# VHH binders against EKC/KEOPS complex subunit cgi121 (cgi121): the designs that were tried, part 74

Target 1, 174 residues: EKC/KEOPS complex subunit cgi121 (cgi121), of Schizosaccharomyces pombe (q9p7j3)
Amino acid sequence: MILPLFPETQVHVFVYENVSNCAAIHEQLISQNPIYDYAFLDAATILYKKQVYSAIIRALEDRRDEQMKTKTIHSEVILSLSPKTEISSAFRQFSMTKKSKNIVVVKIDSKLTEEEEFERLDKLVEGNRVEFSDEELQKLIDFKVLKKNYKLDPSTLENPLASILSSIALRGYS
Below, E stands for the ipSAE of ESMFold2; O stands for the ipSAE of OpenDDE; V2 stands for 0.75 times the mean of E and O plus 0.25 times the DockQ between their complexes.

## First folded at step 9 (VHH)

Design zz14 (framework vhh_7yz9_2)
Fold by ESMFold2-Fast, scan of step 9:
Formats: C-alpha cells, sequence, structure tokens
Structure zz14 (fold): chain B 174 residues (1-174), chain A 121 residues (1-121)
C-alpha cells in the first residue's frame, strides 16, 4: 500500500477471523519478542479501512514531527486509534487481548513483501485470513465496543465514519 | 482415511482459462478453510488463494483479478477458476485444507498430490 503523504513508507494490513491462539500471541507481545513487531488490533473495534489508514497516517505524522508518545511506530498506531492521548486506555480499547477472536494486524516499514508477510503471519496466527475490506470488517465489528470507544450517540451511530475519523485526527484536542 | 483429489490441469495457451477442482473425502469439509498453492521446479511452494469456512476469499497479488476461488460444501469441492493465464502461471497446483483450531501455525492437515498446469506462449 502507498500513502500519498508517505510514499516511501511500506504499509501492510491483514485481517484474521476465528483466531485460536490470541493468548499465546499476547504473551509474545508482552515479552517484546521482535518477531511480533506488528500492531495487533481487536477486530471488534474496527469498522472501516479508512479508520485504520487514518490511525496509520496520524502515527506517521507524529513520527515525522518527532512527537511519538510510544516507543514504536506500531504502538503509535494503536494510540492513534484512540480519541485521547492516554496510552494505557488506548491499549485497553483497541489492542488484541488473550480472549480476542478476530484481529487486524498492521505492519509498517516491512523488509518483506506483502506475500512474504502473509507466509510469516500464517506461522504466528492460528486463524483464517480474510480480505482487508469494509465488507469483511463489518462482519467482525462489535457496535457496543465501537460506541463506547468513540463516545458515539444514537444520531451518529448509524453513520459513524466522519465522527471516527475526526476523533483520530483530533486526538488529544477533544 | 482422508484424501484430496485435484483435477482440471493441463496445457493451455496464454490468455486462456482453466478451472481446477479439488474434491475432499474422509473429513468434515465444511469445517476447513481451503486453499491453493503452486510450485515450479526448483522453487518453494507459493500461496495462491484461500477461502474460509464462511466463504471469505483472499488472493496473492500475482493472481488477484484473474483467479477466483470458490467452494461447494454439498459436493465437498473447492474450485480455482483461472482466467487470463500467463506463462509464469505454469506450475504444479496443490489443494490444501486447514483447521487452525487443531494444529500448529503454518501446518496443513491435508494436502493433495498436485495437478500440473502448463501455459504456452
Amino acid sequence: as target 1 above (174 residues)
Amino acid sequence: QWQLVESGGGLVQAGGSLRLSCTASGFTFSSYAMGWYRQTAGNEREWVALITKSGSTTYADSVKGRFTISRDNAKNTVYLQMNSLKPEDTAVYYCTARDYSRYKPGTYDYWGQGTPVTVSS
């Protein structure tokens, strides 16, 4: 994937359903195993491709401007999904947990091609790959979780895209 | 006893089409994700396409837009429709079945014996 504002930056996004080894992956993430240097998101929190891209763009802007709040670009993607600049809260809201079943995985600055990352992730993730598309994401979303994370009211919940993107772009200002 | 039996391979001219079939027996087909891989002489197997239990599909970039994977659970069969074939699609094509709940990551429970596809220029 090529982002217009960051054409030099390689970005890959993968979606897995029915993942059976989230607890094992979570242990590797807390041990900071470098093989697992990805943003592992709970798919219950992601409704649109644009939501993920907006968080990636915000994280890349913060890296460019030397204002990252976390240690890695992948952690910064997770933070950037949250409407507030509170690292612990963002991770509780958006990160994969031991009990997650469906996940979205983001890789930035990969040394591997997208196909090579698929083969690598297939060895790490025990689940079924699906297309990164709005249609597939809408099968995995939990609207109760989405509403809570972005503080959506009934008037915005039926068409939440603009509110979500605004929350990501204005993180820390609302 | 289990088996995956591939068919539909053969010789075709560039720009042509082939449909590969893979029929499963000896396990509960509807409980497995199904995939296609291919291998050329001297190279490792490369992933081509995957279809999940729910029917969601994903494709390697090299075949996206040209190949379509589908399944028929009543017939225990997965298909690969290959359109706009190119000489570089020449390979032995392998059918696979995966149940992520039962095995180590990256290990398939079942493999077919392969069906050769040759695309002439």
Scores: ipSAE 0.000, ipTM 0.098, lowest interface PAE 18.8, mean pLDDT 82
Fold by OpenDDE, second read of step 10:
Structure zz14 (fold): chain B 174 residues (1-174), chain A 121 residues (1-121)
Amino acid sequence: as target 1 above (174 residues)
Amino acid sequence: QWQLVESGGGLVQAGGSLRLSCTASGFTFSSYAMGWYRQTAGNEREWVALITKSGSTTYADSVKGRFTISRDNAKNTVYLQMNSLKPEDTAVYYCTARDYSRYKPGTYDYWGQGTPVTVSS
């Protein structure tokens, strides 16, 4: 996938459900295994494709502007999902945990086709791939977590996308 | 009509080896990732091993170092070499084919009838 604003950067996003080895993946991430060079997100925290895309775009903008707050583009994606500036908070809010069941995986700067990237990722993730769509994400979301992460109330829940995107866009500008 | 037929199951002593085979028909074998699951009575099917179209493999932690999955596209067959078998490996082993195409995300589309493996202590 190519984003219009960043035509030289190939991005892939995958969604997995019923992942059995999140704990193992998490350990590899902690160890900074380069084979696991992805952004692993808890699907329970993701409601929209645009939420993910917005985070990716913000991360890429940060990189372009040489203003990344984190070490890697993938960690920047995770940070970019959060309305908070604290990196640790962003990771606690959105990153895959050992207890995660469903995950969203983002690859930035891929040199592979989507299919090829999937085959590589398949060696790492023991779960079922589902479509990256609002419909599928909606099945995996935990609204309690979503409300907490973005401080949504009954009024903003009527249009959570707007609130989410605003939170992402305005992080650090409060 | 698609079909997956497992074979090679049986009784084996602990520490022994067994080689399972799964022959596919009725679909383009080379376009699918192949995998093995196992299941005991009353439990869910457990992931054992998978081999992608390109030949990349992945294993459950419980079988790493002992089991090897391989495929022969010319024979439409996937294999599971099981070494150093343990009683806890006793289960019905199922062959599965998963389509990882863009429009059909990695779900196991086809399942075999299963082949029983019994490891005695």
Scores: ipSAE 0.007, ipTM 0.236, lowest interface PAE 10.5, mean pLDDT 90

Design zz15 (framework vhh_7yz9_2)
Fold by ESMFold2-Fast, scan of step 9:
Structure zz15 (fold): chain B 174 residues (1-174), chain A 121 residues (1-121)
Amino acid sequence: as target 1 above (174 residues)
Amino acid sequence: QWQLVESGGGLVQAGGSLRLSCTASGFTFSSYAMGWYRQTAGNEREWVALITKSGSTTYADSVKGRFTISRDNAKNTVYLQMNSLKPEDTAVYYCAAKSYDRWSGKLEDYWGQGTPVTVSS
């Protein structure tokens, strides 16, 4: 995928369902294993492709402006999904946990081709890869988690896209 | 305070072997993943190998099958066994202790001072 404001930045997004090795992946992440330099998100928190793209754009803007609050671009993507600027809260809300079953994986600035990233990730993740599409994401979302993370009231929950995107874009100001 | 002390570097002929050691003090060694990195003049540090708290190992593609990382928690030491050395392996090798607490967002890195390895040939 090409982002209009960041045309030189390579972005790949992968979705896996029925992942059995989240605990093993989590151990690699807390070990800072560079092979696992991806944003590993719990799919229960992601409803739309645009939600992920908005977080990626915000992270890239913060990197461009030398305003990143985390140590890596991938951690900045996780932070950018949150309507607040608290790192620990963002990770509790959006990142994959040992108990996650379905995940969204983001890679920015890959030195590999998309096909090579597919091959690498398929060796790291023990699950079924599905299309990164709104239709597939809607099968994996947990609306209770979504409502809590974005503080949605019942009236906005029926069509939450604009509220979610505004929360990401206005992070720290709402 | 914390300290990482590296040893075992030196000059070796292509095809030879070296074993690097890194001994930790001043922190709970068994709570950290341990890694080896290398750097040549004018280039950024390149990751070489990592061993997790549970003993799981991973390697950079350039060293797979030739290098072996291991740890001895009783001695607070991590090792890098380097076999079939190539001139391209010439670098200063750095030991690192790595930890990331995802709940608090705290990332902790401890670094050694480096040990030089020169492979002639």
Scores: ipSAE 0.578, ipTM 0.841, lowest interface PAE 1.6, mean pLDDT 88
Fold by OpenDDE, second read of step 10:
Structure zz15 (fold): chain B 174 residues (1-174), chain A 121 residues (1-121)
Amino acid sequence: as target 1 above (174 residues)
Amino acid sequence: QWQLVESGGGLVQAGGSLRLSCTASGFTFSSYAMGWYRQTAGNEREWVALITKSGSTTYADSVKGRFTISRDNAKNTVYLQMNSLKPEDTAVYYCAAKSYDRWSGKLEDYWGQGTPVTVSS
């Protein structure tokens, strides 16, 4: 996938459900294994494709402008999902944990086709891949977590996308 | 219709070897990544080995150095050579074919019926 504003950067997003080895993946991430050079997100925290895309775009903009707050583009994606500026908070809010069951995986600067990346990632993730769509994401979302992460109330829950995108866009401006 | 048929399972003593085969039909074999999984009663199915379309291989840590996955596209067959078998390798082994169509976005995931492997002490 190519984003219009960043034609030189190839991005892939995958969704896995019923992942059995999140703990193992988590350990590899902690050890900074380069084979696991992805952003691993807890699917329970993701409701919309646009939520993910917005975070990706913000991360890419930060990189372009040399304003990244984290060490890697993938960690910046995770930070960009959060309305909070604290990196640790962002990771606690959105990053895959050892207890995660469903995950969203983002690859930035891929040199592979989506199909090739799928095969590569399938070696790392023991789960069932599903379509990256709002329909599939809404099956995996935990609204309790979503409400907490973005401080949604009953009025904003009717259309949470606007609130989510605003939170992402305005991070650091409150 | 697509089909995956495993064979080669059986009883073997610890330290012994087995070679599993999985023959595919009903789909373009060369377009799929092939994998072996195993499952014991009451437990979740776990990934063992994967071979991509291009022939790149990856193994679970528990079998690395002992198991070898390979494929023969001319025979529509994927193999799992299992050496230095241990009792903990006892399980039903399943063959899987996985593919993603970049044009349609279609995900395909095919599974065999499994072949039992028993490793005695």
Scores: ipSAE 0.009, ipTM 0.228, lowest interface PAE 9.2, mean pLDDT 90

Design zz16 (from z31 with S101E K102Y Y103K Y104S P105G T106R E107V; framework vhh_7yz9_2)
Fold by ESMFold2-Fast, scan of step 9:
Structure zz16 (fold): chain B 174 residues (1-174), chain A 120 residues (1-120)
Amino acid sequence: as target 1 above (174 residues)
Amino acid sequence: QWQLVESGGGLVQAGGSLRLSCTASGFTFSSYAMGWYRQTAGNEREWVALITKSGSTDYADSVKGRFTISRDNAKNTVYLQMNSLKPEDTAVYYCTARSYEYKSGRVDYWGQGTPVTVSS
């Protein structure tokens, strides 16, 4: 996909359900295995495509402005999903864990096509790929997790999109 | 204070073998993934091999089938067995220890490097 503010940046997003090898993937991530250089998110925390895109845009803006708080663009995406600028909290809240079952995978600056990245990820992830769409994400979300991560009240929870996007765009300010 | 000390580099003819060693001190070796990178003049460091805490291994495509990474936790040492060496394997080889800390994102320790020259 093409982002208007970053038209030369290649971005691929993949969604997998019923993943059976999250513990193995998690070990590779903490080992900093270069083959696993992606943002691996717990799908229980993602409700909208725009939520993921907003975090990607914020991470790319921080990289452009030399203001990244983490070591890689992919870890910056994970941080950017959080409403507050606390790295450990953001990773605990949004990153895939060994107990995750459904995941969202983001690749930035790929030298490969989307199909080639899919072939690579299919070898790494033991699960079923589904479309990156609001409809599919809504089947995987955990509303208790979403409410806690973004501190949503009952009135906001009925239509949380604007609140979530505002939290991502304004993290570190409030 | 941490240290990574590489040894085993040197001169070898094409088709030959070398075993590199890297001994760690000053941190809990068994808690870290260990890896090897190499650098040729004028180029950035490229990844060669990785071994995780559990012992699973991965390799760059250019060395698969020829190089083997292993570790000995009792000796705080990681090894790179290099077989069927080619002139293009000529580089300075660097040992690295890696862990993931949420507060800093990545924690990497690097050795000083050991040179390997493969003659044709």
Scores: ipSAE 0.459, ipTM 0.794, lowest interface PAE 2.4, mean pLDDT 88

Design zz17 (framework vhh_7yz9_2)
Fold by OpenDDE, second read of step 10:
Structure zz17 (fold): chain B 174 residues (1-174), chain A 121 residues (1-121)
Amino acid sequence: as target 1 above (174 residues)
Amino acid sequence: QWQLVESGGGLVQAGGSLRLSCTASGFTFSSYAMGWYRQTAGNEREWVALITKSGSTDYADSVKGRFTISRDNAKNTVYLQMNSLKPEDTAVYYCTARGWSKHYDRTEDYWGQGTPVTVSS
């Protein structure tokens, strides 16, 4: 997919449920295996497509403006999901862990079609691909985690998306 | 070839100030964003401050209002003025040069050896 604001950058997002090898993937990420050059998110922390796109856009903007805080665009996506500026906090909040079962995988600067990228990624992830949609994300979300990550309260639960997007957009401005 | 050399670290009491310096060589200093990170033993390196080529700055929430990053392109040096220091600021502070390569579709990241900062309570 191409984002209107970044037509030169192709982005792909995949959702996997019932992933059995998150621990193995995590080890590869720690070792910085270049084959695993993706943003691996815990699906339990993602409620909306727009949440993911907002983070992607934020990361791309940071890169464009030479303000990346992390080493890679994919790690910047993870950071961009967080209302906190601390990298370690963002990763704890949103990154896939060894215990994750459902994940959202983001690829930035892809040179492949969505199908080609899926074929590549499918060799790395042992799970079931589901549609990247609000409906599917809603099935995988942990609302307790979501509320904690974005400090949602009863007044903001009426429109969680607005609060989430505001948190992403206004990170560092509070 | 790329070198970053940090200095200015040391022991300081809580509420005190330090000014860190990082001198760069081996690359076109003015073409890169510069940043400061810090790390404690057993923990991941944390972003502290960033300054772009144009001089735009950004800070982690934990240091905002207390730390100031600046650069002198004529001296190939980036600075971190640290005021109102707290014990939790104790860490090894690292200087980084960062840039995105369009040709290679990757971020270039270079580090110094670090300078230790200890804030006593």
Scores: ipSAE 0.220, ipTM 0.655, lowest interface PAE 2.1, mean pLDDT 91
Fold by ESMFold2-Fast, scan of step 9:
Structure zz17 (fold): chain B 174 residues (1-174), chain A 121 residues (1-121)
Amino acid sequence: as target 1 above (174 residues)
Amino acid sequence: QWQLVESGGGLVQAGGSLRLSCTASGFTFSSYAMGWYRQTAGNEREWVALITKSGSTDYADSVKGRFTISRDNAKNTVYLQMNSLKPEDTAVYYCTARGWSKHYDRTEDYWGQGTPVTVSS
């Protein structure tokens, strides 16, 4: 994937369903194992490809402008999904947990092709790869989690894309 | 009041072995992942090895098969056994305890002062 404003930045997004080793992955993430330097998201929180891309773009803009609030670009992606600039809250809302079953994995600044990253991730994640598409994401979303994370009312819940994207773009401004 | 004290560095000829030790005090050692990083003058610290609190291990590709990390929670000590040393392994080796704060609002990283390793050809 090429981002128009960041054409030199390699970005890959992967989706895994029925992951059986989330507790093991979580232990590696809190251990700060460099092999696990990815953003591991709970798929229950992600409804659209544009939601993930908007968070990636915001994180890359913050890095470009030297305004990152977290220590890694991947942590900044997790923070950028949240409508608020509060790190612990963002991780509770969007990050994979020991109990997660389906995950979205983001890699920024990969020196590898998408296929090579898949080979690497398949060794770390014990689950089934599915296409990163709105159709597949809609099978994995938890609408109660989505509503709570973005504070959606009944009128916006029927077509929440614009509200979600506005929340990501306006994080920290209102 | 936390401390990490490294020992075991020194001068060794290529093909030789060294065992580094790092003893921790002032925090709950068994609750942290432990790792080793190395640094040469003018370069950033490079990750070498990691052992989690459950004992799973991982290594940088450059040292796989040659280095072994282990821990002894009763002694609050992490070890790095370095075999088949090469001149390019010459560096200052740093012990680190790795984790996240309870609220994920910052990393909890502890670092030792480093122990030099020189591998001559």
Scores: ipSAE 0.616, ipTM 0.855, lowest interface PAE 1.6, mean pLDDT 88

Design zz18 (framework vhh_7yz9_2)
Fold by ESMFold2-Fast, scan of step 9:
Structure zz18 (fold): chain B 174 residues (1-174), chain A 121 residues (1-121)
Amino acid sequence: as target 1 above (174 residues)
Amino acid sequence: QWQLVESGGGLVQAGGSLRLSCTASGFTFSSYAMGWYRQTAGNEREWVALITKSGSTDYADSVKGRFTISRDNAKNTVYLQMNSLKPEDTAVYYCTARSYDSRGYTRLDYWGQGTPVTVSS
């Protein structure tokens, strides 16, 4: 996808369910393998496409303004999902873990087409690719995790999108 | 101050072999992932090979089965053995050193100055 405010930036988002090798992927991330330079998110934390795009936009704004808090744009996406600016907390809340079963994978500044990235990821991720859509994400979300991460109460459950997007956009300002 | 010194580039005929070396100084070599990138005129740098601090290796599809990356921590040196070279392998090759943040996402800390490789048909 091309973002209106960042038309020069290529963004690809992939969703995988029933992933059996999250522990192996996690070890590759720790081992500094650059082939795994993606934002690997636990799908239990993502409810809407707009949630992911809002985090991407915030990360790109921070990169443009030379205000990134993390070392890579992909780590900055993960931080940007959090309503707080604490790096360790954001990673605990949103990152894929060894025990994750469903994941959302973000690639920014890809030199490959979306199809070529799918072919590459098929070698890295042992799972079933599904469409990046609100319908598919809603099958994978854990509402208990979502409520805890964004501090949602019963009054916001009927429209969690607005609360989530506000949390991402207003991180550290009000 | 850090330094990455590359050697072994040059002119070679298609089907030939070259071995690139890169010697590091000014940082703790054994704590870094080491890699190779290449760049052709008018294009952005393309990743070629990686070796992690644990010795695990990975390769771009275009070179897999032909190139081998290895390291010698005692000599602070990373190597790229290039076999069955093709004209499309013609590029400037760059040695790289990568650290990671607390969760394993990589940061490119250091680049060499590049060593040219020309493969004639």
Scores: ipSAE 0.000, ipTM 0.158, lowest interface PAE 15.0, mean pLDDT 82
Fold by OpenDDE, second read of step 10:
Structure zz18 (fold): chain B 174 residues (1-174), chain A 121 residues (1-121)
Amino acid sequence: as target 1 above (174 residues)
Amino acid sequence: QWQLVESGGGLVQAGGSLRLSCTASGFTFSSYAMGWYRQTAGNEREWVALITKSGSTDYADSVKGRFTISRDNAKNTVYLQMNSLKPEDTAVYYCTARSYDSRGYTRLDYWGQGTPVTVSS
């Protein structure tokens, strides 16, 4: 997938449900294994495709502007999902944990086709790939977690997407 | 041969001010984005402030409006002016220098040894 604002950057997003080896993946991430050069998100925290795209765009903008707060573009995607500027908070809020069962995986700057990248990633993730769609994400979301992460209240729950996107876009501007 | 040397840390009362300095040597200072991070014992290092090569700045929410990052390329020094300090600001503050490749990935990441800041209530 190519983003219009970043035509030179190929992005792939995958969704896995019923992942059995999140703990193992997490250990590889801690060890900074380069084979695991992805953003691994907890699907319980993701409600919309646009949420993920917005975070990706924010991260790419930060990179473009040489204002990345984290070490890698993938970690910046995780940070960009959060309304908070603290890296640790963002990771706690949105990153895959050892206990995660469903995940969203983002690859930035891929040199492979989506299918090729899937084949590569499929060797790392032991789970079932599902469509990256609002419908599928809606099945995996934990609304309690979502509400907590974005401080959603009754006034903002009528249009959660708008609130989420605003939180992402206006991070650090409150 | 590169070095980042922080200074200016110390003990200060709540509401007080400190100015941290980080002097760089052994590399082209003007080619790096500079930043400050802080870390408390047992916790992860968190970013505090960032200043790009062009002088654009950004801050963590917790310090925005109180801290100011600046740089003097002629002196190879980055500063962190810390006003209205709070006990929560107590930490070891680290200076970092980052350069990016053509893709925007971090190419080099340098760190200083840190300077301790203690804010008493």
Scores: ipSAE 0.052, ipTM 0.542, lowest interface PAE 2.6, mean pLDDT 91

Design zz19 (framework vhh_7yz9_2; at its last look DockQ between E and O 0.78; V2 from the best seeds 0.00; counts 0 for: pae E 2.7 > 2)
Fold by OpenDDE, second read of step 10:
Structure zz19 (fold): chain B 174 residues (1-174), chain A 121 residues (1-121)
Amino acid sequence: as target 1 above (174 residues)
Amino acid sequence: QWQLVESGGGLVQAGGSLRLSCTASGFTFSSYAMGWYRQTAGNEREWVALITKSGSTDYADSVKGRFTISRDNAKNTVYLQMNSLKPEDTAVYYCTARKYESYGSRITDYWGQGTPVTVSS
């Protein structure tokens, strides 16, 4: 897909459930295997498509403005999901872990079609692809984790999206 | 060959101040965004401050209001003024230079060897 504000940058987002090899993927990420050049997110921490898009946009803006804090655009996406500026905290909060079962995978700067990229990614991820939609994300979310990550309270639970997007957008402005 | 050399680290009491310097050589300093990171033993390197080519600055929340990053292109040097230091600021501080090319799709990073900062309580 193409984001309106970044027409030169193709982005793909995939959702996998019941992934059996997250530990293996994690090891490849630690070793910085270039084949695994994606942002691997724990789906338990993602509630909305707009949450992911907002993080992607924030990361792309940081890159555009030459203000990236992390090593790669994909790691910047992970950081951008967090209301905190600490990189380690962001990764702990949102990144796929060895224990993850459901994941959201983001690819930035793809030169492939969505289907072509899926074919590549499908060789890496042993799980079931589901639709990237709020409906599917809602089935995978851990609300306890979500509440913790964004410090949601009863007053913000009525509209968690607004709070999440505000947290992402205003990171570093508190 | 490119080089980043940090200096100014040392032992300081809580509430004290230090000024770190990082001098670059072997590349076009003005074409790079500069930054400071810090790392403690056994932990990942954390972002502290960043200054762009144009002089825009950004800070981690933990140091905002206390630290100031600046650059002098004529001296190929980036600075980190550290005020109101706390024990939790204790770490090895690393200078980094980052160049964005091809609309950001290609990034080149250089790192210094680090300078230790110890803040006693």
Scores: ipSAE 0.871, ipTM 0.937, lowest interface PAE 0.6, mean pLDDT 95
Fold by ESMFold2-Fast, scan of step 9:
Structure zz19 (fold): chain B 174 residues (1-174), chain A 121 residues (1-121)
Amino acid sequence: as target 1 above (174 residues)
Amino acid sequence: QWQLVESGGGLVQAGGSLRLSCTASGFTFSSYAMGWYRQTAGNEREWVALITKSGSTDYADSVKGRFTISRDNAKNTVYLQMNSLKPEDTAVYYCTARKYESYGSRITDYWGQGTPVTVSS
């Protein structure tokens, strides 16, 4: 995928359902295994493709402006999903856990094609890959988690997309 | 006070073998992931091999099939067995111990002082 503001940046997003080895993947992530250098998100927290793209764009803007708060672009994507700039909270809210069942995986600046990343990830992830689409994401979302993470109330529930995108774009700012 | 003490480096002919050791003290070795990195002059440190606390191993593509990482928790030691060495393997090799308290938290990250390996053609 090509982003209009970052046309030189290669971005791949993958969705896996019914993942059985999240505990093993989590151990690799906390071990900082370079093979696992991706953003591993819990699909229970992601409702829209635009939500993921907005976090990616924000992370890339922070990298461009030398304002990254985390060590890697992938960690910055996870942070950028949160309406707050507190790193540990963002990871608790959005990252994959040992108990996750469905995950969204983001790769930025890949040296591999999408097909090559697909082959690599399929060896790491024991689950079924599905299309990165709003339709598939809606099957995997946990609305209670989403509402809590973005502090959605009855007045915002009629248009959650606008509220979510605003939270990502304006986190910590007016 | 933590320590990582590396040994086993030196000069070896292409096609030869070398075994690096790294002995840890001052922390609970068995709860850390252990790894090896290498660095040549003018370049960033390159990852070589990793072994997790459960014993799962992974390798950089450049060394896969030639290098083997292993650990002995009773001896607080991680090893790197290097076979079929090439001149391109010439570098300073660093032992590392790494533990997240939780994903996204500060990493406890220990590094050795490095041991030089020179592979002659």
Scores: ipSAE 0.540, ipTM 0.816, lowest interface PAE 1.9, mean pLDDT 88
Fold by ESMFold2, look of step 11:
Structure zz19 (fold): chain B 174 residues (1-174), chain A 121 residues (1-121)
Amino acid sequence: as target 1 above (174 residues)
Amino acid sequence: QWQLVESGGGLVQAGGSLRLSCTASGFTFSSYAMGWYRQTAGNEREWVALITKSGSTDYADSVKGRFTISRDNAKNTVYLQMNSLKPEDTAVYYCTARKYESYGSRITDYWGQGTPVTVSS
């Protein structure tokens, strides 16, 4: 998709469940293989589509304003999910690991249609693609992890979306 | 070929101040955003502060209100004024230079060799 405020930027988001090769993908990310230039997120940390879109928007705003803290737009998406400025904690909390079972994959600056990007990604990920939807994401979330990552208390848990989106949009202003 | 040379590190007592300097050569300094990162033993480098080519600044939560980044384009130098230093600020501090292109997501990222800062109790 193309965001109205970023008309030159095509974005695709994919969700995979039951991924059997996260360790192999992780090795390729460490080696900085350009074929794997995506943001690979642990789906256990993602409850809403808007959570992912808000992180993408924040990363694109920081690129636009020359305020990126990490080396690539994809690593910046991972940082942008975090309520804090600490890079290492953001990656520890949100990035796919060797032991991840389900993942959300983000491609920014795609030159391909969604179908073409899927065909490339499907050669890299051994798992079952599911729809990028709140319905599918809530089947994959770990609420214990979500609460820890965003410091959600009981009053916030009634409507966690607003608190989560505020954390992403306002990081650095407090 | 490019070079970034940090200086101004050393040993200082908690509550004290240091000013780090980073002098650049071999590229057009005024067209780069400048930044500082720090690294403690056994950990990854963490972002501390940045200053854009237009002079806008941003700071990590842990240093906000205590550290000030500034630049002098005539001297090809970026500074980090560090006040109210704490033992937790002990690290090797690295100067960085980043150039953003009008298209694409890749950026040019230059790093200095680092200057050690030790803050004693």
Scores: ipSAE 0.479, ipTM 0.818, lowest interface PAE 2.7, mean pLDDT 89
ESMFold2 (binder alone), look of step 11: mean pLDDT 84; pTM 0.845
OpenDDE, look of step 11: ipSAE 0.719; ipTM 0.881

